# VHH binders against o26951: the designs that were tried, part 10

Target 1, 206 residues: o26951
Amino acid sequence: VEYTHFKDLQALEMERGRLYETIVVTWDDSMVGNAAPIGVLCTGDDTVTLYLYQGTRTVENVLNNGRFTVNVTLDPLIFTDSTLGDLEEDMFSHYRDFLHLRGADAFFTAEVVSVKKLVKRDRFGESELHVVKARAGDVMRAESFRMALNRGIYAVIESLIAYTRAEFSDPLVLRERIAEMNRVARKVGGPREKEAMRRIIQALES

## First folded at step 4 (VHH)

Design m14 (framework vhh_7xy4_2)
Fold by ESMFold2-Fast, scan of step 4:
Structure m14 (fold): chain B 206 residues (1-206), chain A 123 residues (1-123)
Amino acid sequence: as target 1 above (206 residues)
Amino acid sequence: QLQLVESGGGLVQPGGSLRLSCAASGFTFSDYAMAWVRQPHGKGLEYIATISGSGGSTYYSDSVKGRFTISRDNAKNTLYLQMNSLKPEDTAMYYCAAGSDYFELESSEYDYKGQGTQVTVSS
């Protein structure tokens, strides 16, 4: 794949405040690659934040060497295979001193700026979370690039599908489904997705 | 007009406790994740804790885990920070801040911050 070099995340149309679904590639001291589906929060033109839970090779590698790549793909099999197991060695390509996902529609290099360890508590219990702030270096975009995946729009679409079947649905089940989608849109979406959910909820309450 | 007003700071001895409050107005409180951040004299802002809009998730920095508890009362539009086992290192101006989702974990990423309440832990 041939990539065009850019210096900031505007080339990938990543907007501040949105969380994008990506494949984060890291490596150990022996340059053995690891790939994991990780949400990446865009925090500026060249800054991102990752929320990495303790107990993963991704967090181990990031804390060890302070470097990674963020890879954009719409291939559901890459997300699935990297979750259910390990990608084969030939799925990783070299870019300077970094590894990246072979055939990614786009990728960017990242260097860690800061790491903050937090304890998250919710109804499922307690977990350790590393808040990794990083600066994007080289942004590489192939002609095949269409978008960085954000699931906020899918939450809106699923809510609208549920809403259009309201007359055939249990009202409690409908409200629970839309509430679930609202939580997703608030967590990963931007102002437009949040406004869309507000309108849907208002219509449901009418 | 969004307004955040902190209170409850003061002078305490090491090992003591304080409860900070933040009264919020001018926005739909339950739509915002809320945070406590602090700034020791002559130093940068340090993140302490965040609570989601619903109150269902809380996040704590390592330096305060097990000692501080963040909570909120959405009916009263009030954010709280219960501080136990206070240490001299906890001496700082404490600010509450408002954000829009669960991933706003740093004070520099919040749109709004109050004027603060001073906590001094003497020894």
Scores: ipSAE 0.383, ipTM 0.756, lowest interface PAE 2.5, mean pLDDT 87

Design m15 (framework vhh_7xy4_2)
Fold by ESMFold2-Fast, scan of step 4:
Structure m15 (fold): chain B 206 residues (1-206), chain A 123 residues (1-123)
Amino acid sequence: as target 1 above (206 residues)
Amino acid sequence: QLQLVESGGGLVQPGGSLRLSCAASGFTFSDYAMAWVRQPHGKGLEYIATISGSGGSTYYSDSVKGRFTISRDNAKNTLYLQMNSLKPEDTAMYYCAAGPDYFELESSEYDYKGQGTQVTVSS
């Protein structure tokens, strides 16, 4: 794949405040690659935030090396295979002293600026996670690039599908579904997705 | 009208306790994750804790783990922060915020930020 070099995240149309679904590639001291589906929050033209759980190879590598790549792909099999197991070695390509996902529509290099440890408590117990703030370096975009995946619009669409089928649905199930989609839209979406969900919820309460 | 009103701050000695409250109105409280953030005089905003809309998940900054407890009462539209073993470095203006269900609510993602309540830890 041939990439064009850009200086910041505007080349990927990543907007401040939106969380994008990406493949984060990290490596150990022996340059053994690891890939994981990780949501990446855009916080500026060249800054991002990641929330990484303790006990993963990704956290281990990021804390050890302070470097990673963020890879944009719409291939559902890459997301699936990297979750259910490990990607083969030939799925990783070298870019200078970084590894990235072979054939990604776009990727950028990242260097850690700060790490804050948080403690999460829920019904499953206590877990630790790291809030990783990083600066994007080289942004590489292929001609195949269309978009960085943001699921906010899909949450709105799923809510509307549920809403238009309301006559054939249990009212409690409908409200639970739309509430779940509202949480997704608020977590990953921007002002337009939030306004769309407000209108849908208002229509349900009318 | 969307409103967050913090209360419960004050002057307290090191080792003391305070309970902060945030009264929310004008939005569906249970649909929002709620956070406490603080700003010491002359410094930037520091994240303290977040609680999910249902109250099922809580997140804490490592600096306050074991000392502070975030909780909410959705029937009363109220957010709480129980602060124990207070230290001079806890001196700050404390704000509540509503936003997405993140582990940390960045200022750019705050939908409704209140006026704040001052906490001063001094002997």
Scores: ipSAE 0.381, ipTM 0.759, lowest interface PAE 2.7, mean pLDDT 88

Design m16 (framework vhh_7xy4_2)
Fold by ESMFold2-Fast, scan of step 4:
Structure m16 (fold): chain B 206 residues (1-206), chain A 123 residues (1-123)
Amino acid sequence: as target 1 above (206 residues)
Amino acid sequence: QLQLVESGGGLVQPGGSLRLSCAASGFTFSDYAMAWVRQPHGKGLEYIATISGSGGSTYYSDSVKGRFTISRDNAKNTLYLQMNSLKPEDTAMYYCAADTDYFELESSEYDYKGQGTQVTVSS
């Protein structure tokens, strides 16, 4: 794959306030690669935030090295295989001092600027969360690039599908489904997705 | 229109306790995760705690874990922060903020922040 070099995240059409579904690639001191599906929040033209739970190889590598790559792909098998197991060694390529996902539609290098630890508590117990703020460096985009994946529009579409079947659905199940999609749209979407959900909920609560 | 009004701040001695409240209106309160953040005079904004829409999950900064408890009453559209074992370094303007159902500090801290309530810890 041949990449064109860009200086900022505008080349990937990543918008401040949106969370993108990506493959984050990290490595240990021996340059052994690790890939994980991780949502990346765009916070500016060259800044991102990640939320990493304790106990993963990704968080260990990020805290140790302070560097990673964010990889854009629409290939569902890469998301699936990296979740259910480990990617093979030949799935990682070198870019300067970084590893990235071989064949990614785009990737960018990232360097950690700050890490903040939070403690999560729920009915299942206590866990640690690391809020990682990073600066994007080199942005590399292939000819195959179409978009950075954001699931906000899918939440809107799923809500509309549920809404159009309201007459054939249990009202409580319908309300719960749309509330669930509204949560997703608010978490990952932008102003347009949030406005769409507001209109759907208003129509449902007639 | 989303509106947040904080109250309950004041002057308290080191080691003392205060309970802050945040009255929310203009949105379906139970659909939003809610947060407390603070800003000491002349310094940046500091995250304190978040609670999920249902109240089933809470998140705390290391600096306040074990001393502060975030809670909510969805029937009253009210968010609370119970502050125990207060220290001089807890002196700040405290703000509540609406967040997503999942933790996302960067998206909520400024957009939904209320007017604030001052907490001063000194003799």
Scores: ipSAE 0.298, ipTM 0.691, lowest interface PAE 3.5, mean pLDDT 87

Design m17 (framework vhh_7xy4_2)
Fold by ESMFold2-Fast, scan of step 4:
Structure m17 (fold): chain B 206 residues (1-206), chain A 123 residues (1-123)
Amino acid sequence: as target 1 above (206 residues)
Amino acid sequence: QLQLVESGGGLVQPGGSLRLSCAASGFTFSDYAMAWVRQPHGKGLEYIATISGSGGSTYYSDSVKGRFTISRDNAKNTLYLQMNSLKPEDTAMYYCAASTDYFELESSEYDYKGQGTQVTVSS
């Protein structure tokens, strides 16, 4: 794949405050690659934040060498295969001293600025994670690039599908579904997705 | 049927204290992270504090750190907010909220919110 070099995340149309679904590639001291689906929060023109769970190979590699790549792809099999197992060695390509996902529509290099340990609490108990703040270096975009995946719009669409079926739905099930989609939109979406959810919820209350 | 019922609000003078309670029913209380949020008259919802399902961890907005304490009694299915050193700017309708995701409770949109209890800080 042929990439064009850019200096910041505007080339990928990544918007401050939105969380993008990506493949994060890391490596160990022997340059053995690892790939994991990880949400990446855009925090500026060249800054991102990652929430990495303790006990993963990704966290070990990031804490060890302070570097990684963020890879943009719309291929559902890459997300699936990297979650259910390890990607084969030939799925990684070299870019200078970094590894990246072979055939990614875009990728950028990242260097860790700071790491803070955080405890996340939910109904299944407490999970420890690392809040990793990083700076994007080289941004590489192929002609195949369409978008960085953000699931906020899908949360809005799913909510609207549920809403249009309201006459045939149990009110509590409907509200629980829309509430779950609202949590997704609030976590990953931008101002327009949040406004869309506000309108849906207002209509539901009418 | 999930229900949240707030109580304990009232009129208090600046520098005073109030303790709010939220009685929860219709779900396994200890499985849910809980939050307190407030809405001043004619304004949007403002996040105040969050507590984990176990009660082991809390998080506060900068506007109330050091003044408010969130706690829970899972045996009684009750959430509390101890409010000290109250200021006129704390005047609002206070709501409790529940979520299965700790971080989602810091947003202004919640899936479960009670009817609220009014807190007025004035002379």
Scores: ipSAE 0.000, ipTM 0.114, lowest interface PAE 16.3, mean pLDDT 83

Design m18 (framework vhh_7xy4_2)
Fold by ESMFold2-Fast, scan of step 4:
Structure m18 (fold): chain B 206 residues (1-206), chain A 123 residues (1-123)
Amino acid sequence: as target 1 above (206 residues)
Amino acid sequence: QLQLVESGGGLVQPGGSLRLSCAASGFTFSDYAMAWVRQPHGKGLEYIATISGSGGSTYYSDSVKGRFTISRDNAKNTLYLQMNSLKPEDTAMYYCAKGTDYFELESSEYDYKGQGTQVTVSS
């Protein structure tokens, strides 16, 4: 795959405030690669934030060397295989002193700016996470690139599907489903997804 | 116009408790994550806790986990911080902070920070 070099995240149409579903590639001191599906929050033209849970090889590698790559792919099997197990060595390619996902539609190099440890609490209990702020270096885009995956539109569409079947649905189940989708849109979506959800919720209240 | 008004600070003995409140106005409160941050005299701002817009998720700095609880009442446009087992190191000006237009769990780049309420932990 041949990549064109760009200077910032505008080349990938990543927008501030949106969280993109990506494959984050990290490595250890022996250059053994690790790939994990991780949401990446775009915070500027060349800045991103990652929320990494304690106890993963990804967080271990990031804290150790302060560098990683963010890889864009729409291949569901890569997301699945990297979650359920480890990718084979031949799935990683070298780019200077970084590893990236072989055949990714796009990738960018990242260097850590800061790390803060937080404790998250929700209905499932407490977990520790690291808030990793990083700056994008080289942005590489292949001709196969179409989009960086954002599931905010999915949340809007699923809400509308639920809404159009409202008269045939349990009202409590319907409202819980739309509330869940609203949480997704608020966390990963941009202003347009948030406005869409506001309109859907307004329609439910009338 | 956006406004955040903190209250509930005061003097308390080590091991004591305080509950801070923040009255918010001028924006759709339930749409934004809210945070508490503090600044000890002569030091920089320190992140304490964040709560999601719905209240379904909370996040805490390692220094206050297990002692502080962040909560919100979206019907009253009010943010709370319940502080238990207070230590002298908790002495600081406490600020209520509104998250930016984009979602972020922790940041020094808040849209707005209130005027603060002083907490002093001393005998």
Scores: ipSAE 0.457, ipTM 0.778, lowest interface PAE 2.3, mean pLDDT 90

Design m19 (framework vhh_7xy4_2)
Fold by ESMFold2-Fast, scan of step 4:
Structure m19 (fold): chain B 206 residues (1-206), chain A 123 residues (1-123)
Amino acid sequence: as target 1 above (206 residues)
Amino acid sequence: QLQLVESGGGLVQPGGSLRLSCAASGFTFSDYAMAWVRQPHGKGLEYIATISGSGGSTYYSDSVKGRFTISRDNAKNTLYLQMNSLKPEDTAMYYCARDTDYFELESSEYDYKGQGTQVTVSS
């Protein structure tokens, strides 16, 4: 794949405040690659935040060397295979001293600027979480590039689907579904997704 | 603009009780699960309790289960933590947080709009 080099995340149409579904590639001291589906929050023209659970190879690698790549792909099999197991060695390509996903529609290099450790206990147990803030370096985009998936628009669309079925739905189930979608849109979406949800909720109350 | 203001902390003897409050503004309070978290001096952030947006579901850390009760008043945009049978180990700065996974807890310095409220358990 041929990539064009850019200097910031605008080249990938990433907007501040939106969380994008990506494949994060990391590596150990032996340059053994690891790929994981990780939501990446765009926090500026060249800054991102990741939320990484303790006990993963991704967090171990990031804490060890302070570097990773973020890879843009809409291939559902890459997301599935990297979650259910490990990608084969030939799925990783070198870019300088970084590894990235072979055939990704775009990727960028990232260097960690800070890490915050949190401990969360909920009904499913205790989890240790690392909030990783990083700065994007080189941004590489292929001709095949499509914007990384943002669940905000999905939340709006699912809310509208639920709304159009209101006549045939339990009102409590409908309200709970739309409230959940509103939480998703507020967590990952931008101002337009938040405004869309406001209109949907207002229509639901009329 | 999201604001969370904690109050109700103080010095209390072991076995005593305190009630913490958190006044929330700048968002639709009932749409969000809320959490209490604490940070003992020189240690990391520890989750204490969470409550669903409706108040219908609550979750507690094992260290406080049976002693602390989280509650909310959505009409007043206020979150509460009733703390009973306090122990020296409960000494910490207590923060309220908007719980959408860990998103609002990304930075204890930045995402907490409040200063927290100090709870000290000693005689």
Scores: ipSAE 0.000, ipTM 0.140, lowest interface PAE 13.3, mean pLDDT 82

Design m20 (framework vhh_7xy4_2)
Fold by ESMFold2-Fast, scan of step 4:
Structure m20 (fold): chain B 206 residues (1-206), chain A 123 residues (1-123)
Amino acid sequence: as target 1 above (206 residues)
Amino acid sequence: QLQLVESGGGLVQPGGSLRLSCAASGFTFSDYAMAWVRQPHGKGLEYIATISGSGGSTYYSDSVKGRFTISRDNAKNTLYLQMNSLKPEDTAMYYCAAGTDYFDLESSEYDYKGQGTQVTVSS
């Protein structure tokens, strides 16, 4: 794959305030690659924030190395295989002193600016979360690039599908499903997705 | 119009306790994650804690873990911060904010923060 070099995240159409579904590639001191599906929050033209849970190879590598790549792909098998196991060594390619996902539609290099530790508590117990702020370096885009995946529009679509099947659904289950999609749209989407969800919820109450 | 009104601050001795409240209006409270953030005099904003819309998940900065408890009452549209074992370092203006389950102090994910309530820990 041949990539064109761009200066910032606008080349990937990443907008401030949106969270994108990506494959984050990290590596250990021996350059052994690791890939994980991780949401990446765009915070500026060349800045991103990641929320990484303790106990993963990704967080271990990021804290040790201070560097990673963010990879854009629409291939559901890459997301699945990197979650259920480890990708094979030949799935990683070199770009300077970084590793990236071989065949990604786009990727960018990132260097850690700061890390803040949070402690999460829920019914399943206590876990540590690292808020990683990073600066994008080189942005590389292949001709195959179409979009960076943002699930805000999918949350709206899933809500509408649920809404149009209301006659065949338990009203309580329908309301909970749409409420869940509303939380997703607010977490990852922009003003248009938030407005869409407001209209859907209004219609559900009518 | 989305509004957040903080209250419950005051002067307290080291080792004391305070309970802060944030009254929310103008939005569906249970749909929003809520956060407490603070700003010491002359310094930047510091993240304290977040609670999910349902109250099922909470997040704390390491500096307040075990001392502060974030909670909410969705029937009353109210967010709370129970502060125990207060230290002089906890002296700050405290703000509540509405947004997503994850907060970044520099992110546009903070939809709004209120006017604040002052907490002073001094002997």
Scores: ipSAE 0.225, ipTM 0.675, lowest interface PAE 4.4, mean pLDDT 87

Design m21 (framework vhh_7xy4_2)
Fold by ESMFold2-Fast, scan of step 4:
Structure m21 (fold): chain B 206 residues (1-206), chain A 123 residues (1-123)
Amino acid sequence: as target 1 above (206 residues)
Amino acid sequence: QLQLVESGGGLVQPGGSLRLSCAASGFTFSDYAMAWVRQPHGKGLEYIATISGSGGSTYYSDSVKGRFTISRDNAKNTLYLQMNSLKPEDTAMYYCAAGTDYFTLESSEYDYKGQGTQVTVSS
């Protein structure tokens, strides 16, 4: 794949406040690659935030070397295979001292700026979460690039589909489905997705 | 319109306790994760804690772990922060924020609706 070099995340049309569904590639001291589906929050023209749970190879590698790549792909099998197991070694390509996903529509290098540890408590006990703030370096975009995946619009669309079928739905199930989509839009979407959900909920209550 | 009203702040001595409250209206409270954040005078916002919509999960910054407890009463549309073993460094304006989990931490400018409640820890 041929990539064109860009200075910042505007080349990928990543907007501040939106979380993008990506493949984060990390590596150990022996340059053995690891890939994981991880949401990446855009916080500026060249800054991002990741939320990494303790106990993963991704967090271990990020804390160890302070570097990773963020890879953009629309291939559902890459998301599936990296979740259910490990990607094969030939799925990783070298870019300078970084590894990236072979054939990604775009990727950028990232260097950790700060890490904050949070403690999560639930019925299963206590777990640790690392809030990783990083600066994007080289942004590489292929001709195949169409978009960085953000599921906020999909949450709005799924809510509208549910809403238009309200006549054939249990009112409680409908409300729960739209509430779930509202939580997704709030988590990953921007002001426009939040406003869309507000209008849908208002229409449902009218 | 989403509205958040904080209360319960005040002047307290080091080692003391305070309980903050946040009254929420204009949205389905139980569908939203809620957070407490603080801002010391002349400094940036600092994340304190988040509680899930159901109350089943809580998240704390290391600086308050073991001293502060976040809780909610969904029947009363109210969020709480129990603050124990207060230190001078806890002096700040405390804000309640609505959103989803820790993501409100980075998008705080879009989800803060409260006026805040001042906590001052000094003799």
Scores: ipSAE 0.343, ipTM 0.739, lowest interface PAE 3.0, mean pLDDT 87

Design m22 (framework vhh_7xy4_2)
Fold by ESMFold2-Fast, scan of step 4:
Order: structure tokens, then C-alpha cells, then sequence
Structure m22 (fold): chain B 206 residues (1-206), chain A 123 residues (1-123)
């Protein structure tokens, strides 16, 4: 894929105060890639904030390396496969000393500016959250970049967010939530959103 | 019309306790996540804690974990911060702030902040 270089997040039409659903790619000291669906809050023309829960490879890599890429894709299978398992090595491409998602419609490099540790308490217990503030570096946009909001992708992401917090959730509430999101994805989504929901539901029943 | 009024600050010895209150008016209190933030003299704003609109989730800065407790009474439109084991480093002007969701964890992300209440921890 061929990318055009832009100076800031306006090239991706990311607006301050909006949370965008992305694939965050990180790597360890051996350049082994990891991909995870992570919401990214746009906080300025070149600044973003991520809220990362303790216990993930993404948090470990971000805290260790202080750098990552944020990848824009509307492919529901990338979100699903990166959540239910690990993406294979050939799904990552090199950009300078960063890794990014192969074939992403757009991506930007990010360097951590600050990290604050928060403690979350709720009905299901206590967990640790890292508030990561980062500055976008190179913003790369492909000719394929077409950001039409699809309601179905949000239903898939909502289901995956619920799934990743399953150990902190009531199983009945989890199943009801995913069932509701499946109705939304089937109503407005295409074949890929429907396939994503099928994979999620199968994972719950295995 | 939206108004936040902080109270409960004062002078306290190290190791002491204070309970801050924030009275909210002019909006539907339970629809808003609420936060406490502080600003030491001559320094920037520092995030302390957030509580969701329902009160079901709370978030704390690591620097106050185990010492401060955020709570709310939606029937009284009031936000609270119980501060225990106070340290000189806790000396600051304390503000409450209103946002739309528990993900609004920084003061710049909130819709409004109040006038503040001064906390001074000195021996």
C-alpha cells in the first residue's frame, strides 16, 4: 500500500473530543508485533489519549517502549481476530523503526508524552488503568482511505469490549449485551459485520 | 445557569482529614460524570478522581489511591471527596468538574469546573 504523508490528524478528519475505534500496534524489544482494538481519544491536531487496562501486552509494550502506531481500518475481521487471538507476523509491516498494520487505510506514529496510573473500582472489583497521552508523528493516508461511519462496526466493537471485560462482568449481562449488538450488526451491517458477530458468539460458546 | 460550588477546604495538619463537597445546580446531575481536580499554587491542574453518573464506577489517580474516596448523592445533587492521611503535597485549590462520561479523566475534557476550595496541609 502506498501512503501520502500529512502533518497532523486533520488529514484523517479526527476531531478533538471524539473517540475513534482503531487498531493500536505495539511491539517488544525483539520487534514482535501485537495488535489490539483500542479507542483513541483525539485531544488536538497532533495529540491523542489512550485508556489502557493493566495486564495486556499492549500496556506492557507501550510502557516499555514509549511508542506505537494507531491504525485506521474498517475491516471487522481485523478487530475480531486481534481480540480473540493474536495476528500473525505477516500482518505487520515496517515503517522506519515502527510496526504498523499491513494494509491499513491510514496510520500514524505516536510517541508517549505522559502516563498516569488510575485505579478503577466498580461492582466487580478493582483494576488498574493507564492514561497514556501521546503525540502523533508521521500521519500516513492511503488512496483507499474512505471514512464512512458504519453503525455495524460500532456494534462489533461494543461486543468485543464486553468480551474483553468478561472476567469483570456478570455472564448473563455479557450474553444479553452481545445479543443486542448482534441485532444491530445484522440490521445495518454487511457480510463482514455478520461474520464478525458469528466468530464472537462461537467464542462465547466454546 | 450550570453552577458548581465547592466547600469544605481549610487548614489541616499532616495526617489529618477533610471532606470536600460540591453542590451542583442547573443541570441533571445524574447524567454527568463528576471529577475532582486540583491546582497547587503556580502549577498546572492535576487529576484526582472521577465518578460515573450512576456512581457505579470510580477512578483514582495513583497518588491518592487508598487515601481519598470520591462519592456522590444524586438525590442531593452533591459530589464529595473524603481526604484522609493528608500530606503537604496535597496543598492546592480543589475544583469539581462536570463531564458526560467516566472517560473524561482530565479537566480539559470536562464541560465545566467550579470556583474551587483551598486545602492547605501545614504543620
Amino acid sequence: as target 1 above (206 residues)
Amino acid sequence: QLQLVESGGGLVQPGGSLRLSCAASGFTFSDYAMAWVRQPHGKGLEYIATISGSGGSTYYSDSVKGRFTISRDNAKNTLYLQMNSLKPEDTAMYYCAAGTDYFELESSEFDYKGQGTQVTVSS
Scores: ipSAE 0.368, ipTM 0.745, lowest interface PAE 2.7, mean pLDDT 84

Design m23 (framework vhh_7xy4_2)
Fold by ESMFold2-Fast, scan of step 4:
Parts: sequence; C-alpha cells; structure tokens
Structure m23 (fold): chain B 206 residues (1-206), chain A 123 residues (1-123)
Amino acid sequence: as target 1 above (206 residues)
Amino acid sequence: QLQLVESGGGLVQPGGSLRLSCAASGFTFSDYAMAWVRQPHGKGLEYIATISGSGGSTYYSDSVKGRFTISRDNAKNTLYLQMNSLKPEDTAMYYCAAGTDYFELESYEYDYKGQGTQVTVSS
C-alpha cells in the first residue's frame, strides 16, 4: 500500500467533537505489535483523546512508550479478530519507529501529551480509565481511503427504522431502543446527528 | 427552553462539606449523561465526575475520588455532587453539563451547560 503524507487530521475529514471507530496499534519494548478496536475522539486539527481501560495490553504499551498509531479501516473482520484475539505478526508493518496495521486505508502516528486517570464504577464493580491526550504526527492516507468510521449516522438510522415500525412494536421496547440510540448519537456524533435525534424524540413524544 | 441551573455553593472551611444541585429542564433528563466540571479563577476547566443517564455508571477524576460523590434523581430532573473533605484546591466555579458519558469541556462544546455555582474553601 502506498500512502500520501499529510500534515493533519483534516486529510481524514475527522471533525472536532466526533468519536471515530479505529484500530489502535501499540507495541512493547521488543516491538511485538498489539491491535485493539478503540474509539478516538478528535479534539483538534492534530489532537485526539483516547479512553483506555486498565488491564489491557494497549494501555500498558501506551503508558510505557507514550506512542501509538491510529489506523482507519472499514474491514469488519479486522475489528472482530482484534477483539476476540490477537492479530498475527504479519498484520503489522513498520513506519519509522512505529508499527501500523498492514493495509490500513489510512493511519497516523501519535505521541502522548498527557494522561489523566479516572475511576469508573458500575454494577460490575470499579475499573480504572486512562484519558490519553495525544498529538498526531504523520498522517498517511492511501488511495483506498473513503472515510474514518463514525457510528452516529447509524444510530440515527436505527432510530428511524424503529420509529417507522412502531405500529408493530412494544412501546416500551421502542422507547428503550431509541433512548439507547440517542445515547450513542450524543456520545459519538456531531451537531447534525444530535439535531436528528432531537427531532425523532420530539416526534415520538407527540 | 433547555436549561441547567446550579446551586448549593458557598464559603466553607477546609475539611468541610457542601452538596451541589443542578436542576435540569426542557429535555428528557434520563436520556442524558450528566457531568460536573469546575474552573478555578484564571485557569482552565477541570473535569470532576460523570454519571450515566440511568445512574448505573459513574466516573471520577483521581483528584476527587473518595471525597466527592455524583448522583442523580431522574424523577426530580436533578443532578447532585456531594463534596466532603474540601480543600483550598477545590475552590472554583462549578458547572453541570449534559451530553456525553465523559466530559472534557476544553475538548469540545457541550449542548447544555449551566451558569455555575461558586465554591470557596478558605479559612
């Protein structure tokens, strides 16, 4: 794969305030690669924030090395295989002192700027969350690049599908589904997705 | 008319306690995650805590873990922050915000943010 070098995240059409579904690649001191599906919040033209749970190889590598790559792909099997297990060694390629996902439609290098620790508590117990702020370095985009995946539009579409089938649905199940989709759209989407959900909820309540 | 109104701030001595409230109106409160953030005079915004729409998940900054408790009453459309063992470093304007399951006001614009309530910790 041949990549064109760009200076910032505008080359990937990543917008401030939106969370993108990516594969984050990290490595240990022996350059053994690790890949994980991780949402990446765009916070500026060259800044991102990651929310990493304690106990993962990704967080261990990021805290140890202060470096990673963010990889853009629409291949559902890469997301699935990296979640259910480890990717094979030949799935990682070298770029300078970084590893990246072989064949990614785009990737960028990242250097950690700051890490803040949060404690999450829910019905499953207490867990630590690391809020990692990083600066994008080299942005590399292949000719195959189409988009960085944002699931906000899918939350809107799923809500509309549920809404249009309301006549054949349990009203409580319908409301819960749309409420869940609203939470997704609020978390990952931009102003247009949030406005779409507002209109859907208003229509549901009328 | 979407609105968030904070209250409960005031002057308190080190080691004291305060309970902040945020009254929400104009939207379906239980559909939104809610956060508390603070801003000391002349400094940037600092994240304190977030609670999920259902109340089933909470997040705390390390700086307040064990001292502050975030909670909500969805029947009353009200968010709370119980602040114990207050320190001079906790002196700030406190804001509630709605939108996501994690809040960092420096990173993005919130859909809803209140006008704030001042907390001053001094002798």
Scores: ipSAE 0.281, ipTM 0.700, lowest interface PAE 3.6, mean pLDDT 87

Design m24 (framework vhh_7xy4_2)
Fold by ESMFold2-Fast, scan of step 4:
Structure m24 (fold): chain B 206 residues (1-206), chain A 123 residues (1-123)
Amino acid sequence: as target 1 above (206 residues)
Amino acid sequence: QLQLVESGGGLVQPGGSLRLSCAASGFTFSDYAMAWVRQPHGKGLEYIATISGSGGSTYYSDSVKGRFTISRDNAKNTLYLQMNSLKPEDTAMYYCAAGTDYFELESGEYDYKGQGTQVTVSS
């Protein structure tokens, strides 16, 4: 794939405050690649934040090397296969001293700026979460690029589908579904998705 | 009218304890994750802890783990931060904040943030 080099995340239309669904590629000291679906929060023109759960190869590699790539793809099988197992060696391509997802519509290199630990406690016990703040280096975009995936609009659409099926739905199930979608839209979406959910909830209460 | 009102700050000696409270009004408290964040004089905001709307999950910055405990009483619309083994570096203005979940709160995006309560740890 032929990539054009851009200076920052505006080339991918990534907006501050929105969380994008991406494939994060990391590697160990032997350059063995690892790919994981990870939400990436855009925090500026060239800054991102990742929330990485302990016990993963991704967090181990990031903490060890301080570097990774963020890869944009709309291929549902890549998200599925990287979650359920490991991608094959030939799914990784070299870019300088980074690995990236072969055939990604876009990717950018990232250098870790800071890492903070959060400790989560719930009924199942205590676990660690790493808040990784990083700076994007090279932003590479292929001609096939359409968008960085943000599920905020899908949360709005799913809410509207549930709303229009209200006559055929249990009212409590309907409210629970829309409440869940509202949490998703608020977590990953921008001001427009949040406003859309406000209108849907207002209509539901009427 | 939405309000978050912090209280319980003050001057304490190193090794001491304080309990901060945040009284919430004007929104459905149990629907919101709540956080404590702090800002030392002349420095940026630092995330401390988050508690889920139900209270079933808590998240702590590594710097306060084992010393601070976040809790909430949804019947009283009140958020708490129990601070033990206080250190001079804990000196800051402490704010409570409300949001949808801990990602939003840790990233500094708040639906609501209070006016703060000052904690000073000095001998």
Scores: ipSAE 0.256, ipTM 0.687, lowest interface PAE 4.5, mean pLDDT 89

